# Ledger of designs, part 20: VHH binders against tRNA(Met) cytidine acetyltransferase TmcA (tmcA)

Target 1, 213 residues: tRNA(Met) cytidine acetyltransferase TmcA (tmcA), of Nitrosococcus halophilus (d5c1k8r405to617)
Amino acid sequence: VAVERLDRDALVRDEATLSELFGLLVLAHYQTRPYDLRHLLDGPNLSVYVMRYRGHVVATALLAAEGGFVEETARGIWEGRTRPHGHLLPESLAAHLGLAQAPRLHCARIMRIAVHPAVQGQGLGTHLVDTIIRETGGEGLDYLGSSFGATVELLRFWERLDFLPVRLSVKRGATSGAHSAIVLHPLSSSGQALVKRARERFLVHLPHQLADP
Key: E = the ipSAE of ESMFold2; O = the ipSAE of OpenDDE; V2 = 0.75 times the mean of E and O plus 0.25 times the DockQ between their complexes.

## First folded at step 8 (VHH; framework vhh_7mjh_2)

Design f7 (at its last look DockQ between E and O 0.58; V2 from the best seeds 0.00; counts 0 for: pae O 5.2 > 2)
Fold by OpenDDE, look of step 8:
Structure f7 (fold): chain B 213 residues (1-213), chain A 120 residues (1-120)
Amino acid sequence: as target 1 above (213 residues)
Amino acid sequence: EVQLVESGGGLVQPGGSLRLSCAASGFTFSSYDMSWVRQAPGKGLEWIGRIYSGGDTSYNPSLKSLVTISRDNSKNTLYLQMNSLRAEDTATYYCARDLSYEDFGLFDYWGQGTTVTVSS
């Protein structure tokens, strides 16, 4: 099954594909409404990947390009003076893990991923992300990441894809009981260095976090 | 092996009610959040609602007044009560094991679905 990166302009004009895409995304991200998805897709930094089965979208992933800030802006982010909208990973890495160079690196955040129930259990999600890793690496990104409410199953999903947890919130969701997590996958040498440092800092602080009531 | 099997679908008149069931096996049902989703003919998937392992529920605002999700952990069964059914509620209904994500969604297991047809 082939992974296709969609042209955004073409997608906007393809109502059938868009409808299928929205359906999957609404399913996977229950708090996201179609209107919100429309706005999300209008973002200039968005990439859309899909997998099709018999002509229909059965899997999708949405990526947001983040980072790539100039040094002054990066420093502002690190110092907490600058909060660029839609740059969750650089901001978190710089502000929470103290990684001052993070905002300067180019990354993509996998914001959404969904697989149709009809084709579940076939590894499409894994294949989708693997393809994204290869393609984004080839495009010169430094690292990939994702932010989510952590469950054992989801952490295992990302672990199987060689994504490393680098942040886990202390507080659990009142309803879900989940911690917020950030996982990273290095793509370049700079990304490797960043992820390594992030992981090290995460592991150092993790025992303290877990010890907190 | 994790398995989810929906049942209870069928033909119902507009204004009628229907209760769907989802029998779960192969995992500790009581430890997982569960969701109902549906797909109408020619439309995309739609999230209906979730019931957490603790019993709390969350619903699609557009459907909240029409649906109630419950579970019986002793029977490893998930339920979807639907009232005041309309033609637009015609769909295949799926139960899914829900991992309850804030920013990322992954339903790791689904049933094969049960079809509900609302027609006069």
Scores: ipSAE 0.026, ipTM 0.311, lowest interface PAE 5.2, mean pLDDT 85
Fold by ESMFold2, look of step 8:
Structure f7 (fold): chain B 213 residues (1-213), chain A 120 residues (1-120)
Amino acid sequence: as target 1 above (213 residues)
Amino acid sequence: EVQLVESGGGLVQPGGSLRLSCAASGFTFSSYDMSWVRQAPGKGLEWIGRIYSGGDTSYNPSLKSLVTISRDNSKNTLYLQMNSLRAEDTATYYCARDLSYEDFGLFDYWGQGTTVTVSS
């Protein structure tokens, strides 16, 4: 089993990998069309990791690079004047948790994880994310994160990988009591300081967040 | 443990209809979104559609005139109704527990699949 980060330009020439990748990524999105998915993969801030078994793509993860804003823009996000497209983690941390420096840091958001049904139940999703943690830890990012619909199983999945919850919010379209979650994993000393501060805010305000309709 | 078991596959003539079932156990079925996915022989996986825990549905646009997804929470069962079947609908059909939300996507449990063959 080998994990690799795909080169988008080389991927265009590898139709077998592209076909298997699109099949897996479509599985995890209810409105993704092939046209829409190709446009997503053309985004300059997206990275794709794949797991291969015997030459076939059997698992994949889609990551979005976020953050790295200059001071003026970071202040605008913190003050609620600016909502940059595609920067969910910096916006949530600055505008909702009040962490004004978060948009200055660089992060990646893990957006999708897909494992082929023929090889499920073997910890391949965990292995894929663990590899991503190791590889991104040497690449100048400050933290990783994800935003997802809160279930016990997903919270445990991220907990095993040392991702820490920092926010709960009401799921869009849900009845009372349903939540989504944001988790973070630090990669740099600045990221560690940010995650520590985010956790402090989360634990102080947790009863309030759970009471929101 | 979470179990999903598809049934109702088999041979059907072109133009016919077929209803697949997915029996769920080991989790609170009514609290989870569910999806149907298929894979034709020698081809990649193709998402068919989703039914949310609240009963709303969303479909692959290329298939939405041909399929209907429903659920019966009292029986812990997910259904796929397919009409006007064609040879290209020959595939293995899977149900999956769907943890997707906005741009996060994950199907964490899948059934073993049921095979549908459309042929004269």
Scores: ipSAE 0.221, ipTM 0.572, lowest interface PAE 4.8, mean pLDDT 81
ESMFold2 (binder alone), look of step 8: mean pLDDT 86; pTM 0.860

Design f8 (from d02 with T107D; at its last look DockQ between E and O 0.02; V2 from the best seeds 0.00; counts 0 for: pae O 13.8 > 2, placed apart)
Fold by ESMFold2, look of step 8:
Structure f8 (fold): chain B 213 residues (1-213), chain A 124 residues (1-124)
Amino acid sequence: as target 1 above (213 residues)
Amino acid sequence: EVQLVESGGGLVQPGGSLRLSCAASGFTFSSYDMSWVRQAPGKGLEWIGRIYSGGDTSYNPSLKSLVTISRDNSKNTLYLQMNSLRAEDTATYYCARDLTYEYGSEDFGLFDYWGQGTTVTVSS
């Protein structure tokens, strides 16, 4: 089963693929509505990866390109004065973990991974992310990351892919009641330095984070 | 210092309407997504809806017909308009700075700053 990166602008004209993509993403996400997905897919920083089997989309991943800010903007993000829309990882690392250099780096956030229920448990999600790691490394990005409501199953999935946890929010989310987790995977030497520092800060603060239910 | 202050709560009769306000300070309000969340007495938190920095909205489906979220970036103010109120809408209503982001974690809300809440009581 081959991974394909879709041309987002051509996707708007491909009703069959859009229908399968929306169906898969709605099935995988409980409160995402078709309007919200359409708005998201129209964003300029979005990349869509799919896996096809017998002409049908059976897995997908949505990536948001984030970061790459000049120093003035990075300072504003670090100080909490500005928030460029759609840059969750740079903002979280700079404003919340105090890593002022994070917004200067280029990254991609894996926003969603959805695998059709009929083919789940066959390593398709892992295969999809492995391909993404290889392709984004070849494109010169500094790191990858994801943010999600933490479960043991999701943490295991990301750990098997060598994504390292760097944040576990102690404030519970209003929708699910779950703690948020952020995981990172370095792609460049600059990304490696960032992830190392993020891990150091995470480990220093971890006992306090776990003590606040 | 990030600060959120809700106001406009009070007693309202069933079928009535109420507009809540949330005054924001200490950050660039126009750059952040914002949410309203409520908590009925003795119950858990219930997400009401979000307004994105660009002005688009997303709502809890069970409340969509009863509420409208808006913002005035020139006044750093978030609003919640509630109509056709029922006794079950009695709750403390909070505004929150929303880090959930439309690109991921839509099934999980992440809010880093909360207001103190304003109480709405719906009774005859």
Scores: ipSAE 0.000, ipTM 0.214, lowest interface PAE 10.1, mean pLDDT 78
Fold by OpenDDE, look of step 8:
Structure f8 (fold): chain B 213 residues (1-213), chain A 124 residues (1-124)
Amino acid sequence: as target 1 above (213 residues)
Amino acid sequence: EVQLVESGGGLVQPGGSLRLSCAASGFTFSSYDMSWVRQAPGKGLEWIGRIYSGGDTSYNPSLKSLVTISRDNSKNTLYLQMNSLRAEDTATYYCARDLTYEYGSEDFGLFDYWGQGTTVTVSS
């Protein structure tokens, strides 16, 4: 099963693929509504990866390009004066971990990942992310990341893919009741330095509490 | 390779007891603190308790009366004894290697490895 990166504009015009994509993502732990998914796909800087089996989408990942801000804007983000919409990782890294240069680096956030229930447990998710790591690294990105409601299962998934937890929010999500987690995977030397610092700060300076439900 | 494997989960009636096990491998088990964590359906992670490498324990106050954590270093195994189980104890239970003490915060949890979890369902 090969990984395919879809052209977003072409995807919007491909109702069949969209239907399968929406179905797959709705079944995922994200519990996203189809209407929300449609809006998500309309966002800028989105990449869609799929794996097909017998012509049908059986796995997918949605990526958002983030970061890449100029110095002045990055500083504004770090200082809290600037809050660019749709740049979750740079903003969080800058604001919560105090990483002032994070907004300047180019990254992609894996917003969604889903594998069809019929083919789960076969490593498709892992293969999908591994391919994304390779391709995005080749494109010159500095790091990859993801943000999600923290479960041990999800943390284990990302750990197996060599993603490092760098944040676990103290406050629980209003809807899920879960703490929000951020995991990162370096791609460039700059990304390596960033992730290293993020990890250090997470472990030493920003511990998290799981004591209360 | 660090590996943690929980077992002992299952269906139990309210008021019942259950003992979970966590088999550890790939590291010097006796040198690490270990914790139990659980996640109920639709809820976030909840810390249950910790057992230090020295054998002392610390518990979530809300669960202290219902749980006992122990370890057998000769078997590289962590245990969670649960008594008087209630419906709200239905959850997936995870063991985790605990680095909280290593990083100097007694008020927070810090874990670097988890098991795959074992599910406990309390139902009449």
Scores: ipSAE 0.000, ipTM 0.242, lowest interface PAE 13.8, mean pLDDT 85
ESMFold2 (binder alone), look of step 8: mean pLDDT 85; pTM 0.848

## First folded at step 10 (VHH; framework vhh_7mjh_2)

Design k1 (from f7 with F104Y; at its last look DockQ between E and O 0.64; V2 from the best seeds 0.00; counts 0 for: pae E 10.2 > 2)
Fold by OpenDDE, look of step 10:
Structure k1 (fold): chain B 213 residues (1-213), chain A 120 residues (1-120)
Amino acid sequence: as target 1 above (213 residues)
Amino acid sequence: EVQLVESGGGLVQPGGSLRLSCAASGFTFSSYDMSWVRQAPGKGLEWIGRIYSGGDTSYNPSLKSLVTISRDNSKNTLYLQMNSLRAEDTATYYCARDLSYEDYGLFDYWGQGTTVTVSS
């Protein structure tokens, strides 16, 4: 089973693939309606990866390109004057961890990942992300990241892929009481420096965050 | 090792009822939310509904009137009651452990599925 990055124009014309893709995504992200996903896919800076088995989509990941701002905009983000829509990682790193140069780096956020139940347990999710790491690194991105509700299982998933937690939200989930987490994976030397600094700052602040009611 | 095993599928006539079961093992079943999903031939996956660890349920609006999800924690079993079945309900049905992520959804474990065929 090979990983394929889809051409968005081709995807729009391939109703069968799109349907399968939406099915997986709606399933994995049950709070997202197909209409919302369609809008998401129509958004700028989105990449779609799929794995196919016997011609059918059995795994998928959605990536949003973020960052890459000029110095002035980056400074605005760091200062809290500018909040560009759809740049969750740069904004969080700059605003919450105080990393002023974060918005200048290019990154991708893995927004969604889904594996078909029929092929679960075969490491497809891991393989999918590993492939994404290699490809995005080759494309010159500085780092990858993801944001999610923190659970032991999900943290372990990202840990196995060498993603590092760098943030936990102070707001608890209404139902689960879980905090939102951000994990990062460096791709370039600049990304390595950023992730290292982010991790350091995270560890310094973590005891305080955990002590908060 | 986490395992989910669906059962109860089969051939049923239109208008009939069917109860599917999902036997869970390898984890503290009572602590997790569980979901049912299905895939009809040639179609994508469809979420049916969820039952929380506390027993509350949430359903796909399109299926709410036809399905009921329940659980027996003493038996580590999840159930899907389906009534008034239609040909359109023909599908493979899966149970999945539901982690209920807000911004990142991943059902971390699934069964192999049980097939339901609705035909006269």
Scores: ipSAE 0.026, ipTM 0.311, lowest interface PAE 4.9, mean pLDDT 85
Fold by ESMFold2, look of step 10:
Structure k1 (fold): chain B 213 residues (1-213), chain A 120 residues (1-120)
Amino acid sequence: as target 1 above (213 residues)
Amino acid sequence: EVQLVESGGGLVQPGGSLRLSCAASGFTFSSYDMSWVRQAPGKGLEWIGRIYSGGDTSYNPSLKSLVTISRDNSKNTLYLQMNSLRAEDTATYYCARDLSYEDYGLFDYWGQGTTVTVSS
């Protein structure tokens, strides 16, 4: 079993890999039409990791590069003057947790993980995320994160991978008690400082956030 | 320990029907959304559909006319009814616990799969 980051330009010419990749990604975003999924994969900020077994793609993860804004833009995001599309983690940390410098840091959001079923359940998924952590740390990113509809099981999944919750919010239009969560994993010393501050803010405000439902 | 066990696969003739079952244990089945997924030999995974904890369903549009998903929460069992089967429906069929929420897809537990072969 080998994990690799795909060359996006070469992938365009590799119909076999694209077919297997699209099959897995439909599982991760089951209401997305194939046309919408192809547009997503063409995004310049995307990285694709795959796990291969005997020449076949058996797992994949999509990462979106976010952040890395210059100081003036980061201040605008924090102050609500600038709303850059597709930068969910920097926006949430700056605008909602008040961490004005967060948009200056570089991160990746794990958007989708899809794995072929394994008899043990999480073995391939854990290996894939562990590889992503190691490789993105070597690429100079400051942190990783994910955003999802909160369940106890999803929070446990990310917790086992050492991703820490930093935000819990009520989803608009959901039934009572429905929440969204953001989890982070630090990669650099700057990322560690950011995640520490985010956790401190989260824990102070947690009783208020829970009282909102 | 969460377990999902599919059954009901086998050999069927073209045009036939088959009902697959998925027995769930080790969790509160009635609180979870569930999905069926299949994989034909040499091809990628294909999502078939989902049934929400409340009983509503959502299907892959290309398969909607051929399949029906149901659940019996009193028996912790998920079902897939397939009709008018063709050779291209030959695949291993998996049930999966569906933790997807909005545009985040995650299937955290899978069964071992049951094989359906459509052949004369």
Scores: ipSAE 0.005, ipTM 0.244, lowest interface PAE 10.2, mean pLDDT 77
ESMFold2 (binder alone), look of step 10: mean pLDDT 86; pTM 0.869

Design k2 (from f7 with Y101T; at its last look DockQ between E and O 0.74; V2 from the best seeds 0.00; counts 0 for: pae E 9.2 > 2)
Fold by ESMFold2, look of step 10:
Structure k2 (fold): chain B 213 residues (1-213), chain A 120 residues (1-120)
Amino acid sequence: as target 1 above (213 residues)
Amino acid sequence: EVQLVESGGGLVQPGGSLRLSCAASGFTFSSYDMSWVRQAPGKGLEWIGRIYSGGDTSYNPSLKSLVTISRDNSKNTLYLQMNSLRAEDTATYYCARDLSTEDFGLFDYWGQGTTVTVSS
């Protein structure tokens, strides 16, 4: 079972693979229709990874490239003057956590992961992310991250992959005190420095955040 | 060991109704959200709906008028009621333990599936 990154131009012409990919991705985000997902896949910053078994797509992950802003734009993000579309991690780290250097670094956000039900529970999601870590590190990205509604199970999933929590916040419109989380995994020396600073800030603030009901 | 076992599939005439069951074991069923998913022959997976641990439901908008999801926590059982079945509802139907949130989708355990065939 091998992981591959798909060529997006070839993918557009490959209806069989698109059909299997869309089927899996609807599971990962059950409110997204295939038409809406085609629109997402047309975005210039998207990377698609798949695992194939006997010619069929059995797992997939969607990554959005984020960051890499020049100094002037990064300063605007940090100061809250600029809200770059599609750059969730740089914006959150700079504007909300005060990490002014974050938007200058290059990262990828893991937006979706889906594994076919016939092969669930065999560590394929972990294998897929491990491969992504190796490949993106070899391609010069500084860090990886993800943002999600926090549950114990999801936090444990990311912890096993050495993704570290750096933010915990109350979701907009939460009725039960639900939280969202951001986790990061460093890839480069600059990424390691960023994650270290993010963790230090998170751990200092965490006792105060947990004091809220 | 978490296990999910679907049952109640089979051959049904067009216009008929069918109720599928999913027996859960190996975990505290009442504490987890659950989903139904189906896969028609040669097609991708289609999410049907979710029932929260508290009993509220959320459905795929294209199927909302055709299906009803319920649960009986005293029997550790999830149900899918389907009405006015058509040939296009022929599929394998799976139940899944649902860890999804607004921002992230993940189903960590699935059943083996039960097959529904709608044919004249």
Scores: ipSAE 0.011, ipTM 0.321, lowest interface PAE 9.2, mean pLDDT 79
Fold by OpenDDE, look of step 10:
Structure k2 (fold): chain B 213 residues (1-213), chain A 120 residues (1-120)
Amino acid sequence: as target 1 above (213 residues)
Amino acid sequence: EVQLVESGGGLVQPGGSLRLSCAASGFTFSSYDMSWVRQAPGKGLEWIGRIYSGGDTSYNPSLKSLVTISRDNSKNTLYLQMNSLRAEDTATYYCARDLSTEDFGLFDYWGQGTTVTVSS
């Protein structure tokens, strides 16, 4: 089963694929409405990856391009004066971990990932993310990341893919009661330096966060 | 080895009721959240609902009035009660071990599915 990056314009015109994609995405993120998915697909910074089996979509991942800000804007983000919409990782790294240069680096956030029940337990999710790592690295991105409600199982999933936790929110999810986590994977030398610093700062602050009720 | 086996599917008339079961084995069932999903012919997957390890439930708003999810941890079994069935409820129904959160969903195991056909 090969990984394919879809052309967004072609996808909009392919109702069959779009329907299958929406179905998988709604399944994986049950709090996301079809209307929200439509808006995500209309975004200029979105990338869609799929895996097909016998002509049908059996796995998918959505990525949002983030970062790449000029110095002045990056400084504004770090200072809390600027909060660009749709740039969760740069904003969090700059604001919560104090990494002033983070917003200048180019990254992608894996927003959604879904695997069809018919192809369960075959490592398709892992293969999908590994392919994304390779391709985005080749495109010159500095790092990848994801944000999710922290569970032991999900943390282990990302850990197996060599993603490093760098953020754990204080607030718990309204439904799950889980803390939100951010994980990062370096792609460039600049990304590697950023992730290293992020990890160091995270570990220093983690005891303090855990001590809070 | 983790296994999920659905049962209870079949032919039912419109307005009828049906109760599906999912037998779990190979893991500590009581420690995991579980979900029901379905796929109608020619359509994509649809999430039906979730039951947490603690017993709380969450449902697809479009199906909430028609479905009830429960579990019996002593029997390692998940249930889906469906009432007032309609033709559009015709689908293959799957149970899944649910690792999802509000921000990220992950289903790591599914059953083989059980087919429900609603027809007069």
Scores: ipSAE 0.021, ipTM 0.337, lowest interface PAE 4.8, mean pLDDT 85
ESMFold2 (binder alone), look of step 10: mean pLDDT 86; pTM 0.862

Design k3 (from f7 with S100T; at its last look DockQ between E and O 0.01; V2 from the best seeds 0.00; counts 0 for: pae O 12.6 > 2, grease 24.4 > 24.2, placed apart)
Fold by OpenDDE, look of step 10:
Order: C-alpha cells, then structure tokens, then sequence
Structure k3 (fold): chain B 213 residues (1-213), chain A 120 residues (1-120)
C-alpha cells in the first residue's frame, strides 16, 4: 500500500473518503468527536496523509504546519506575550524549554495518526511516518514533532522512528490521566541543532520535574 | 525591500543543461545563505540545495549529481546549474533566502519562480 498526500480541496468534495477518514480517526482517538475532526480539517496549514487498501482508507496521519514566525513574533512567544493558536511545538519549546529561536523554525506536528484495526501490527504506521519524514524534509521543514499522552507503547513507537522526547508535562491529563509528552525529529541542520538543545535542556530539567510534588 | 528574481527557465530537451539565475536586491547578499527549491506540477516543494555565505554547498542527495549551486556576490546573483535534465525535472524553480541566527535558520524570502520544462 502506498502513502498518498491528499489535496484538501479534493478531500472536502470527496464525502466517501472523508467519511472513512473520520471513522478511522474517531476509532483511534476516542476523545475526538466527528464534529471536532471537521473543525481540525478546516484549520489552516493542515496536511492529510492516507494509505489505501483496495480503495479504502486504512491509515491516516494529520499534520499541522507550525512555526516560521518572524523574529519579533518569536520574541513575543518566548517572552510569553504572544501565544499563537495552533502552534503547540514552537510555543512549548520557547516557553517551557527556553528556546528563543524555536518559533522561527518551520515544523510540522503530527496531530493524529491512525491505522485501521484490521491491518494493525503490519508496520503501516511506521511506513506512514517514515514517508512523512522524507517528504517534509524535502519540503525544507526543520523538524517534525508530536504531542500525546505518554504511554510506554506510544513512546516506543516514536522511539523506533528516532523521535526524541524533549518534554513531559507536570500535570496529568484530565481524561487520560497520563502526562503529556513531546517528541521531535530533526529534518534540517537547524532542526538538528534545535532538537539537540531541546534534548539537553529536557534532560537537565527532568530530574527536577520528577522531584516536584 | 528584499527582492529575489529568478530567470533562465524555459523549454529544454532531455539530456540538456540549463543554468538558472536569481538576482537579489534589498539586502546584503553576501551575508546570507541561499537555497534553491522547486515544485513540480501537482507535487509538493522539493529542496534542491543551499550555498552558505562562505561558499560551501549542501545538496539534496537525490539531486546532488545533477545540480551545482554557486554565487557571485559582486553581482548579487545566485546560480543553479542543472545537467542531464529529465522530464521529472520539469518544475517551477525558486530561490530563497536563508535567514540564519546562530545555528538556526529558515527561509524568509522567495522569488516569483522560473519555470523549467523538459520535453522532447
């Protein structure tokens, strides 16, 4: 099965594909309602990747383009004066890890990834992300990332794909009870530098976070 | 005002060569890293390569053997030499300025693009 990046305009007009996409995402992310997913898809800077088997969507990933702010805005984000909506990674890196230049870099956040239960365990998720890494790298992005409720299974999944944890939230999720984690994968030299610094800062602060009540 | 203007695109036969130019103005050209990017019809952007302010180059591994990036700071011009062109090299080619801060960088300005069509 091949990975396909969908044209957003075409997707909006393809009710069958959209329905399958929503169904898949709802199954994988039980906390997300179809109405919420529609709003996500209507958001700016969204990319949709799918894998099809026998004409039907069996895997999908949703990416949000983030970062790329001018210096003045980046400074505002770092200082806490500016909080742009839908830029989770730049904001977190700047605000929590103190990486002032993070908001300037271009990244994509994998917001959702889902594989149909009938075809799980066959490496489709890995193949999907691997393809995304290659394509986004070719587009000149600096890094990829994801934010999720930390579980051993999810951490291992991202680890296998060479994503590095750079943040663990102090507070547990209200619904899941899990700590939120952020993982990053460098794509450019600038991204490599950022991820390296992020990882270093994370490791320095982690003992303190774990020691806090 | 920062301006980047690509030129040199056109129709070329398979196996042919082409050199694109990018005229820069409105900033100290010699102080900036520069990149070439292309977009084929119906496809996403593809990074071709970069030339640093110091003259060093970095290329997309898939295109390294086919392209050479150079610059003439005295003319504020960026160049992309392409050899052994194929049909799949048909695309709009853009030059972009890399804004560098310490070891971080991004593309902050793009040209309008110049179209290259490789066809018999």
Amino acid sequence: as target 1 above (213 residues)
Amino acid sequence: EVQLVESGGGLVQPGGSLRLSCAASGFTFSSYDMSWVRQAPGKGLEWIGRIYSGGDTSYNPSLKSLVTISRDNSKNTLYLQMNSLRAEDTATYYCARDLTYEDFGLFDYWGQGTTVTVSS
Scores: ipSAE 0.000, ipTM 0.239, lowest interface PAE 12.6, mean pLDDT 85
Fold by ESMFold2, look of step 10:
Structure k3 (fold): chain B 213 residues (1-213), chain A 120 residues (1-120)
Amino acid sequence: as target 1 above (213 residues)
Amino acid sequence: EVQLVESGGGLVQPGGSLRLSCAASGFTFSSYDMSWVRQAPGKGLEWIGRIYSGGDTSYNPSLKSLVTISRDNSKNTLYLQMNSLRAEDTATYYCARDLTYEDFGLFDYWGQGTTVTVSS
């Protein structure tokens, strides 16, 4: 299996890849043409990784580049004066965990992960994320993260990849005791310091988060 | 161990109707959102719709008039009702556990699929 970061400009010329990618991402609003999917994927902060096996796309991940704000903007986010579109991790860490340095750092949020059902159970999702860790570390990002609805299986998936929980919130519309979670993985020395502080704050808050029945 | 098993596929005439079932085990079914997805021969996966743990539904707009998703939490069973079937609806139909939440999306467990053939 080979993992690659897609060249979005070349995707216009590869209908087969676009069809397989669109199907895996399960994007209900973009079911028609590759051009419509191209507009979704052309978001200024979005990247796509694919895994190919024998010429077919068998797995994919969608990433959002976040952070990298100058000091004044980072302070605004921390104080709740600024809500930057598409920067979930910096905003959560600064505004909710009080980590004022977080918006200054560069990160990527792993959003959609999809593996074709015919090849599930073979560790392809783990391999895809391992590749993303290597690639983004080589690009100089400070940390990776994800925000998701917490299940035992998904928490184990991230734990095996050394992504550490740093926030747990009550999931909107869920039954009692259901939570969403944020996990982080450090890439740089600054990222390591951030994740360490995020973990310290998480452990202080954890008993209160678990008190909700 | 999470397990999803689809059933109810088969041969159906154009214009006909069919109900598919998905039996779930190994997890608290009532706490999870669920989706139906299909794949026609030689085509990519096509999302049909989602039913949330609370019972609300969301559908692929191109299929909304043709399908209805429901669940019976007491039987751990997900259903897909399809009406006015056409040859284009020939596909393998999968149920999947849907972990989509805000920007995050993942279908972490899928059934083996059940085949629907629409032909005279």
Scores: ipSAE 0.222, ipTM 0.600, lowest interface PAE 4.9, mean pLDDT 81
ESMFold2 (binder alone), look of step 10: mean pLDDT 87; pTM 0.868

